# Designs tried in a protein design chat: VH-VL binders against Protein disulfide-isomerase A5 (PDIA5). Part 21

Target 1, 129 residues: Protein disulfide-isomerase A5 (PDIA5), of Homo sapiens (Human) (q14554r378to506)
Amino acid sequence: WMQNPEAPPPPEPTWEEQQTSVLHLVGDNFRETLKKKKHTLVMFYAPWCPHCKKVIPHFTATADAFKDDRKIACAAVDCVKDKNQDLCQQEAVKGYPTFHYYHYGKFAEKYDSDRTELGFTNYIRALRE
Short names: E, the ipSAE of ESMFold2; O, the ipSAE of OpenDDE; V2, 0.75 times the mean of E and O plus 0.25 times the DockQ between their complexes.

## First folded at step 8 (VH-VL; framework fv_cilgavimab)

Design x1 (from w4 with heavy chain L104F; at its last look DockQ between E and O 0.42; V2 from the best seeds 0.00; counts 0 for: pae O 4.4 > 2)
Fold by ESMFold2, look of step 8:
Structure x1 (fold): chain C 129 residues (1-129), chain A 121 residues (1-121), chain B 112 residues (1-112)
Amino acid sequence: as target 1 above (129 residues)
Amino acid sequence: EVQLVESGGGLVKPGGSLRLSCAASGFTFSDYWMSWVRQAPGKGLEWVGRIKSETDGGTTDYAAPVKGRFTISRDDSKNTLYLQMNSLKTEDTAVYYCTTDDYFIYGFDYWGQGTLVTVSS
Amino acid sequence: DIVMTQSPDSLAVSLGERATINCKSSQSVLYSSNNKNYLAWYQQKPGQPPKLLMYWASYRESGVPDRFSGSGSGAEFTLTISSLQAEDVAIYYCQQYYSTPTFGGGTKVEIK
């Protein structure tokens, strides 16, 4: 056999392409998916945003911490995708990242506390059961 | 769109019985706690009782004036809440509302239009 | 049961002026785990069912105008209408859902 020429390395997978516990949502499935969960924390983001990039590992770890609780979801919406522009406008997203808490698909409040795994997990664990 | 539609109200003599129904749509009924709230003509709101979701135990709670006379039940396959009213008294005359009972966040966030129960000799 | 007391029973306010409704609970309705007050406000217009205005004491339900605000914590709460409009003529109820639900007696708001 011949030795093949050196090929460039494959590109790194995007957050959405990674196999994490985060639910990556789009405008077409956002409401239907959230209605099935008692508690959903949603991160609205842009992939190029430095603040978003810093939070992604924390939010991903939060999703993993709750992966076995069927009532809880951590979801993400990429607001730069064309199919998500109407959704992000409807949800009044004005900057990235923005975190919203939903209860059975109904907006309850904006999350404005620590953007760390501990901050997210403490918030979720303090919700009334 | 969430909708709650009560039915089964009417005129009944003291000591009689009525069964109220509340048809629900626009949400996953089986996940929600539900309440009945009543309002006598010209008076304020009075909580009657509630039933929890089956996943939260399916148990009921009642206000003291109706305990032992009223029974709340639900049929999740029909998206329907019921109120069985027995041994009715003139004091039970009211508009009866069904509500979503969001113990966790919102309180009574969705209400039906109400159905009138009149208990009169 | 937690007794809810509203004041005043009736309130007449000039159009565009501030209306203030008070609600007192016989016990604290503050849930310490999440620091939320389990206190709601409802608006009821003649011939209509009640409508949720505020939850967690100070959070406005979707579609409720900014002129409505709630304040207070623990056992004493206030609903404020900053600039009364004609469509705000209604009876307003506070209600606790910290434990078995109970309502205040209602406050009728009218234009003076």
Scores: ipSAE 0.675, ipTM 0.877, lowest interface PAE 1.5, mean pLDDT 93
Fold by OpenDDE, look of step 8:
Structure x1 (fold): chain C 129 residues (1-129), chain A 121 residues (1-121), chain B 112 residues (1-112)
Amino acid sequence: as target 1 above (129 residues)
Amino acid sequence: EVQLVESGGGLVKPGGSLRLSCAASGFTFSDYWMSWVRQAPGKGLEWVGRIKSETDGGTTDYAAPVKGRFTISRDDSKNTLYLQMNSLKTEDTAVYYCTTDDYFIYGFDYWGQGTLVTVSS
Amino acid sequence: DIVMTQSPDSLAVSLGERATINCKSSQSVLYSSNNKNYLAWYQQKPGQPPKLLMYWASYRESGVPDRFSGSGSGAEFTLTISSLQAEDVAIYYCQQYYSTPTFGGGTKVEIK
């Protein structure tokens, strides 16, 4: 009856550790990176947030869909990281997830629509028109 | 820092021609639509025309008063916008501004200092 | 083309008082897809080029003081300076960029 405790499974790779087309930004490079992209949709998130977890696949898929367009980027900011707390505050992030659209680094609007791949894709497509 | 510097303005007789240039710096010029806006002395602002980015087709649009006489072009390798003005009229007298054209969000967000074109006999 | 009409042509306001400029478009400049008004406001001081103040009718461009505000939707818009300052003396223009860009006739704001 002696239990042989199995080692806990290795932690799942973080979103940042996954190889995706999403640009993971921090306070030091946030604005500099955004200035280089005509259209950037930024997801401000917390890794522990259930709603964030739900949306991440859709956002990632969207980023991949536009990966060949150099003018378009999908970026993410982990607001839980100490180095990003000031950034998230400056960008008026009040909840997770929050989506902001930036035009060459300038805040344009908050994205408050369908948080699906189709929703994000349609939104970005409309930005190119 | 975004900079737009117009040049080429001057005095010209009616029926004459003039070519304006706009030197751009401080941003990725090739990504932007660009517009010309003019302002007659003591008058309001008037859009002259625009040219899209190459990625968006590079096409041009013109205001009715200048259509057929003015031509907008760009040289992205030189970060320069041009306005070729032919068959100039006295009513074309104005300060001509070069502007970035963010049609989707801002409108005209950056402006040069302008160059004066005077059409007079 | 969409015709833009501003009123009044000129406005004299005492320092610290409210200045109100109106702009009307001949047709709506509200884009139904994103529910944004493609309307901009510009400030032009003597001897200077125009400066973008407001976009999408009510969004302040960076660096624009809080005393400037834009309101309205569809075809009627208002630029308000809540407390006029000396540096606010200028001509203000509205502009639609919903279609082929067109400007209002301008409103000259002076100190009374």
Scores: ipSAE 0.039, ipTM 0.720, lowest interface PAE 4.4, mean pLDDT 92
ESMFold2 (binder alone), look of step 8: mean pLDDT 95; pTM 0.958

Design x2 (from w4 with heavy chain L104Y; at its last look DockQ between E and O 0.49; V2 from the best seeds 0.00; counts 0 for: pae O 4.1 > 2)
Fold by ESMFold2, look of step 8:
Structure x2 (fold): chain C 129 residues (1-129), chain A 121 residues (1-121), chain B 112 residues (1-112)
Amino acid sequence: as target 1 above (129 residues)
Amino acid sequence: EVQLVESGGGLVKPGGSLRLSCAASGFTFSDYWMSWVRQAPGKGLEWVGRIKSETDGGTTDYAAPVKGRFTISRDDSKNTLYLQMNSLKTEDTAVYYCTTDDYYIYGFDYWGQGTLVTVSS
Amino acid sequence: DIVMTQSPDSLAVSLGERATINCKSSQSVLYSSNNKNYLAWYQQKPGQPPKLLMYWASYRESGVPDRFSGSGSGAEFTLTISSLQAEDVAIYYCQQYYSTPTFGGGTKVEIK
């Protein structure tokens, strides 16, 4: 006659597991994937970093806003994974989060503006015609 | 590695025609705008014209001295850019370069080695 | 068309010294939406095609040495080589891609 026992809820999925519009990339597929996109904004991050955790919802919302434009991608690289260490070194990632803009896989500049959905979407919308 | 290789240059009389080709490799050719740039012997660089990617409309633009005489086309299945030159003049004598035309960021970021066109009697 | 004017036409600089090349456009090449100047710099060594050095006026192309820098905005631009090396002997061109592309007349850099 007591409260029905319930299994504890499953742990919340990680960012990668959430199946968002964000492209989660690794060293093996980074260049090939980015070469197919006219515009990619890449977030280099560490899952435990508090600054990264704050930005993840904003970056995810940005990816969703552009999900139907096949020329644009919002991508993420977990720099803590061993298989991504060479990539993050090659891209000169010194801290987390770091945001880079790529054009057909070629680095153009570091994104240093507001780390909000509005900041990201304004940047992408300001890309030339 | 990105590579652009021009061919088809040579000697032609005024009023004649010539077709240049540019074979591309090492990048997704169909995504890129392409330009032709020429350089007369001992002179500076002069933009000739461009063709946009199909995604951006596939249209062409030309510099005033060549409008109506030159036609730029592309065959994305062959990764090849073309320049058809008609009604050639001695002023068209130059090395012709093909180049990627990155309107968005880089300008002309990859260049071929060029092919010489000589227009003389 | 936007007219691009380079100065000087030629420049002789001692090894290790600073070389400065100027470029002026007849109209602004600043795209206010993204605050980028659509101006590029190219290096052309004898017998070679041009090579991209700078894009967006001040951004170095990959593999270009740090001694090359670009500055300026709107209609006036400068390419600086902070310490000239022997391999920097070339003709340098500015080029706007704000509208229909046009090049400056070139600046020949030589060693004194």
Scores: ipSAE 0.539, ipTM 0.856, lowest interface PAE 2.4, mean pLDDT 93
Fold by OpenDDE, look of step 8:
Structure x2 (fold): chain C 129 residues (1-129), chain A 121 residues (1-121), chain B 112 residues (1-112)
Amino acid sequence: as target 1 above (129 residues)
Amino acid sequence: EVQLVESGGGLVKPGGSLRLSCAASGFTFSDYWMSWVRQAPGKGLEWVGRIKSETDGGTTDYAAPVKGRFTISRDDSKNTLYLQMNSLKTEDTAVYYCTTDDYYIYGFDYWGQGTLVTVSS
Amino acid sequence: DIVMTQSPDSLAVSLGERATINCKSSQSVLYSSNNKNYLAWYQQKPGQPPKLLMYWASYRESGVPDRFSGSGSGAEFTLTISSLQAEDVAIYYCQQYYSTPTFGGGTKVEIK
């Protein structure tokens, strides 16, 4: 009746560890990276946030859809990381997830619409018009 | 730092021609729409025309008063915007500004110091 | 083209007092798809080029003091300086970029 303790399953790879077209940014490179892109949609998130987990696949798919456009980027900031706390505060992130649109590094507006691949895609497409 | 420096202004007779240049630096020039805006002495601002980025088609639009006489072009390899002005009229006398053209968000967010064009007999 | 009309042509206000500039467009400059007003405000001081103050009617450009605010929607807009400072003496222009760009006639703001 002795149970053989099974090794805990390996931790799931973090979003940052996954090979996607999403640019994972930190406080040190946030501004510099954004300045190089005409249109950047940034997702401020917490890894433990259930709503963030739900949206991440849609946001990732959107990033992949625009991966060949050098002027467009989808980026993410993990606000739970100590090094990003100041950044998230400076960007007035009040909850998770929060989506901001930046134009060559300048804050343009908060994205507060459909948090689906179609929603994000339509939004970015409209920015190009 | 974004910089726009206009040049080429001067005195010209009616019917004459002049070519203005705008040297851009401090940003990815080729990604931006660019516009010319002019201001007659003691008067308000008047949009002259714009040129889109190459990726957006590189097409040009002009204000009615200058259409057919003025031509906007760009050389992205030189980070330079041009305004070719033909058949100049006295009413074309103005300071001509080069501007970045963020039509979908800001409007005209960066401006040069301007160059004066005087059309007089 | 959309015609922009500003009022008044000139305004004299005492230091520390409120300055109000109005701008009217001949057509709505509200884009229904994003619910944004494609309206900008510029400040031009003597001997200088215009400087962008506001975009989308009410968004302050970086570096613009809090005493500047934009309001309005559709075809009527207002630029407000809550407490006029000496450095605010300038001509202010509204501009629509909903379609072919057009400017208002400008409003000269002076100290009373």
Scores: ipSAE 0.045, ipTM 0.726, lowest interface PAE 4.1, mean pLDDT 92
ESMFold2 (binder alone), look of step 8: mean pLDDT 94; pTM 0.951

Design x3 (from w4 with light chain N34Y; at its last look DockQ between E and O 0.04; V2 from the best seeds 0.00; counts 0 for: pae E 9.9 > 2, placed apart)
Fold by OpenDDE, look of step 8:
Structure x3 (fold): chain C 129 residues (1-129), chain A 121 residues (1-121), chain B 112 residues (1-112)
Amino acid sequence: as target 1 above (129 residues)
Amino acid sequence: EVQLVESGGGLVKPGGSLRLSCAASGFTFSDYWMSWVRQAPGKGLEWVGRIKSETDGGTTDYAAPVKGRFTISRDDSKNTLYLQMNSLKTEDTAVYYCTTDDYLIYGFDYWGQGTLVTVSS
Amino acid sequence: DIVMTQSPDSLAVSLGERATINCKSSQSVLYSSYNKNYLAWYQQKPGQPPKLLMYWASYRESGVPDRFSGSGSGAEFTLTISSLQAEDVAIYYCQQYYSTPTFGGGTKVEIK
């Protein structure tokens, strides 16, 4: 006489499953993609990381803001994936999230400033100038 | 402002040759893949071929109908894309467009006004 | 090569009404690594070169009005003009750039 519990809502789509301008990179195409972009800001993250979850919307919005500039890219690497573990190690990712700026595929610097849409946007805008 | 200006089109007899040029400005030409796309009168769009950037090897790919007859090249020092067309056929009659080629994100995002090639006896 | 098929070949729609164009690819153009469909839509008005409208199936190119929208994934895609305007009269092409670029046959959109 108990009502059948409603099926739990389907899980929310992962970041990779969402339609955003963020390029989700893996070990096989990381370098190839980056060297074709003048400016790339890469977010190295873990899906379970609370700080990553907090920043993802801001990073996503930033990516969308620059989607019309083909020389600029915002990319993300899921370091939890087995195929990306070597990549994350090679890129000296020590914690999550980590943000690296690449210039035509070459590591330029670690982004260690405001992890907000405004922060990211201002940074990228400054690079473009 | 990105500009692509095609030139070199005209009337040619079957079996003849023609060389098209595309002058690029307003962007770093050498960084981009470039493609040629053609459109026969009253018909749809047909990709002709592409050339990669030098950093990506500078290699070329061609559509089957033009392979072996057409050659794409570029002179980055002159910001110019070329299409050498040999052994022209009547079915090659078309407006030929020069396009930027962003295969990673956009596709063909910038187009020239095109130049008309007419192959007729 | 991936074959692109558009439907219909021509479409007449009244001003202010919705126009719907379909595009099918012979195989999926979804790039799994990016979870992006490498599908573009172009608009070509009489006497003009094609203009990029949409990329990654559903992203509007800069300057494209909101009434244009792209949808679909894998091998089936749709371009929608929610409220057709006079300036929208053109031929529309879909294109895949997942592999060697190929275009659909085009759809002519006219005012009814």
Scores: ipSAE 0.020, ipTM 0.662, lowest interface PAE 5.8, mean pLDDT 92
Fold by ESMFold2, look of step 8:
Structure x3 (fold): chain C 129 residues (1-129), chain A 121 residues (1-121), chain B 112 residues (1-112)
Amino acid sequence: as target 1 above (129 residues)
Amino acid sequence: EVQLVESGGGLVKPGGSLRLSCAASGFTFSDYWMSWVRQAPGKGLEWVGRIKSETDGGTTDYAAPVKGRFTISRDDSKNTLYLQMNSLKTEDTAVYYCTTDDYLIYGFDYWGQGTLVTVSS
Amino acid sequence: DIVMTQSPDSLAVSLGERATINCKSSQSVLYSSYNKNYLAWYQQKPGQPPKLLMYWASYRESGVPDRFSGSGSGAEFTLTISSLQAEDVAIYYCQQYYSTPTFGGGTKVEIK
């Protein structure tokens, strides 16, 4: 196997660089950002994890679907960055991707349902009630 | 609780074959890369090979001494990792461990108890 | 393959004293984009499988006592046990996972 952590990045912009509706968070701003939102679904990921790459379009589309609702955020944390390693350990991130739901910045539950746009949007829609 | 349980070890003559199994529980097996690591009696650890998750293409990598003789496979419906060992040599005598392979962060974070393979005439 | 070399092969240390194990790789295992060294340390006690101690060279796995610390970068690494306990008698292995995984030869740590 030729793939390693230093494989060349793809020629495309990274998820973070794509300027989507997803809030890309770091340990320094995680808690304060989440406190401002009634509902936040957070994806903890690693950029080169292929399962994460498969889910990214679905999560991005979910963020777009709720972009006009100021009470809702879809956020992402890159657990491989130094600034985020302590956060990911504190949040007990065991595998990638991991999805946590936060209510006004307080951990409420782990999301373990379908990792599709429909699964995410149905979950968030149920929370708005 | 994460558990990895190897089975299928035993005594075999040179040139023979064995199939090892590793039963996994307590985690989402299909999301993980898995590795085999062996340890000859009184010797150090030696990586044997790995298999990626199906999402990552399900491909395998092998250490040079076992290429062409060993085949790693997985059955995600049974949460089971396999090592098919053919054309066995006395130098393949070892305890064989299955491990989870977190190549991004943790390395080999979960290990089984191992199963002994003895290759002798 | 990246060759991993550990030194010493064995080490006898008085209870409560510092134990130091060195590991060298034949090339850098630093992933420069994330500034992470893809180097792990494992502890293996007699009759047991290996247990992960350290990942990314200096990060302790959950449940590992803080007397264990890792340091170094690039191609030279050190595992330190600041105050050796009787339960720390084991063989310690370094392992790179920057590319095709390879292990060091091991360092046996004993009480003097």
Scores: ipSAE 0.007, ipTM 0.618, lowest interface PAE 9.9, mean pLDDT 88
ESMFold2 (binder alone), look of step 8: mean pLDDT 94; pTM 0.956

Design x4 (from w4 with light chain T100D; at its last look DockQ between E and O 0.03; V2 from the best seeds 0.00; counts 0 for: pae O 7.0 > 2, placed apart)
Fold by OpenDDE, look of step 8:
Structure x4 (fold): chain C 129 residues (1-129), chain A 121 residues (1-121), chain B 112 residues (1-112)
Amino acid sequence: as target 1 above (129 residues)
Amino acid sequence: EVQLVESGGGLVKPGGSLRLSCAASGFTFSDYWMSWVRQAPGKGLEWVGRIKSETDGGTTDYAAPVKGRFTISRDDSKNTLYLQMNSLKTEDTAVYYCTTDDYLIYGFDYWGQGTLVTVSS
Amino acid sequence: DIVMTQSPDSLAVSLGERATINCKSSQSVLYSSNNKNYLAWYQQKPGQPPKLLMYWASYRESGVPDRFSGSGSGAEFTLTISSLQAEDVAIYYCQQYYSDPTFGGGTKVEIK
């Protein structure tokens, strides 16, 4: 009598599952990866965070803008993952999203400015000069 | 206009030493990685080594055939690249070119005219 | 080290005809992050230093005529001169700069 409920649409791919220029880092490869890049902007985030969801497209676009420069990277750390909790604590992440700039793997400063593609791009461009 | 001018080449006996210089102009020398590339007479191109910019650590890398014998250095205040060659061998005979080194994008985009080093007894 | 192999060693082509040079790398020089091939082509005329022709396998350096084109990806690459001109007589080298740079053995292009 009851129509078989239509199977729910497949879940949307996670940010990590998407093919982007963003480097998704974990505790095991975080430091090693960052040491190889002159400039890295890291987004510490939680997948459920509404503000994170809003910024992700802008951050992704920024990563693509600099994908041709091997000295520059945009990276992301999912702080909700068990394996990343220690890393996020060590990096003094107190809220989401948090953006840190690293110079050859060394923490330089917190990015606390415009969280748009233009904002990120201008910041990274200025670092390159 | 970018200019690279090599000097210091000449005739030297096996086991001898020679120092090459490359005078750079027309660009911000200190911002660029620099490489040496050599070419034996009638032969192909062979990368010798590179030196990174100071901002990128100023470290050097060398090809296996010259490692331990050749040293690359730079004086940014003089816009000059150097190649110190020790324990020279006959197989080191070549024209040595100074090049800008854009490892990230282009490769070697600017070249000098080269200086000839001849190692012979 | 990545070994570069060019073929043929020499090529004679009539004026106005197509010249094709092949280059093979022992390992892929495709960078996964940007999907670019770190492969360059150089032209060297007698008594001159090499001149950069192509970078990222298929990107033409400024001032290079459009009759020059690069193709390929991964470990197989080709430089094509669609219509050989007299001034194109030279030795051509491929180079990878994915890691420590290495050159192919060169291909001498002459007029038939």
Scores: ipSAE 0.017, ipTM 0.660, lowest interface PAE 7.0, mean pLDDT 92
Fold by ESMFold2, look of step 8:
Structure x4 (fold): chain C 129 residues (1-129), chain A 121 residues (1-121), chain B 112 residues (1-112)
Amino acid sequence: as target 1 above (129 residues)
Amino acid sequence: EVQLVESGGGLVKPGGSLRLSCAASGFTFSDYWMSWVRQAPGKGLEWVGRIKSETDGGTTDYAAPVKGRFTISRDDSKNTLYLQMNSLKTEDTAVYYCTTDDYLIYGFDYWGQGTLVTVSS
Amino acid sequence: DIVMTQSPDSLAVSLGERATINCKSSQSVLYSSNNKNYLAWYQQKPGQPPKLLMYWASYRESGVPDRFSGSGSGAEFTLTISSLQAEDVAIYYCQQYYSDPTFGGGTKVEIK
């Protein structure tokens, strides 16, 4: 079959569609999923936010670095989705991106250090064993 | 939702033995380290000992005054923590609290209401 | 063992005034890898078990009023009640969980 040069290019996949090690969560599965993980770092974001777009590759790389550790998860919540509005309000998300650390699903602190792979990885590596 | 309920307290003579139980509900008991903390009447808090979760090795630690006399165990299938107290002394008279022991973050997060142990001739 | 020393033993403060409780540890309770102080504060009212107020020295437990704050690092810590309320009459304990747990001797806070 011949390519049609007048056809528009297909849209790029969203972060969720890219099949990474990041757990993309919604209001319906957030609590249950986090309760099963000793450590979860959650990125609350909006897809249109420029600061979020810059961090996404770093957070994705962090998730890949820990993909084989069953105790650790890197998760993301798209706060623009209707299904996630109540969750983001309940978690007191005031701006994007916001990073929270949870221990067995219980909020422990907001992450406010470097928004780089090294920053995220060092934070997780420094958690008490 | 979280509940810790101690039982087994009572009057015992010096040199005697007593076993305390702590029934847990409202959380995943097997994930948590557990501690016993005691408080003599009108006095401060004193840590007695802990037992780690099985995934963290299931080992125990004891405060010096009770080491060799007290044994902490757990039964994750029954969501129950135990304290076996042997060779009891009058100095062991206290309210005994069962508590979750979050070594990583929170310290002693959830507490029971306590059970009174009186060691008296 | 890390010895915890609280001061004062007893404190009388007028309603609405500031109460300050000090806690000193015989060794640092700062975990250098994560920069967290493994120190907790508990409140105990008569006839009740202790209640967690603060963890990691300065982090307030859920449901604890914002008039409670913790500060300090390493070996010296304070708990501050910025505007004492009648319901804050209690005994307050510091406790380290850097190693095998130990408690301070307690500080009784009363209305003047």
Scores: ipSAE 0.520, ipTM 0.843, lowest interface PAE 2.3, mean pLDDT 93
ESMFold2 (binder alone), look of step 8: mean pLDDT 95; pTM 0.960

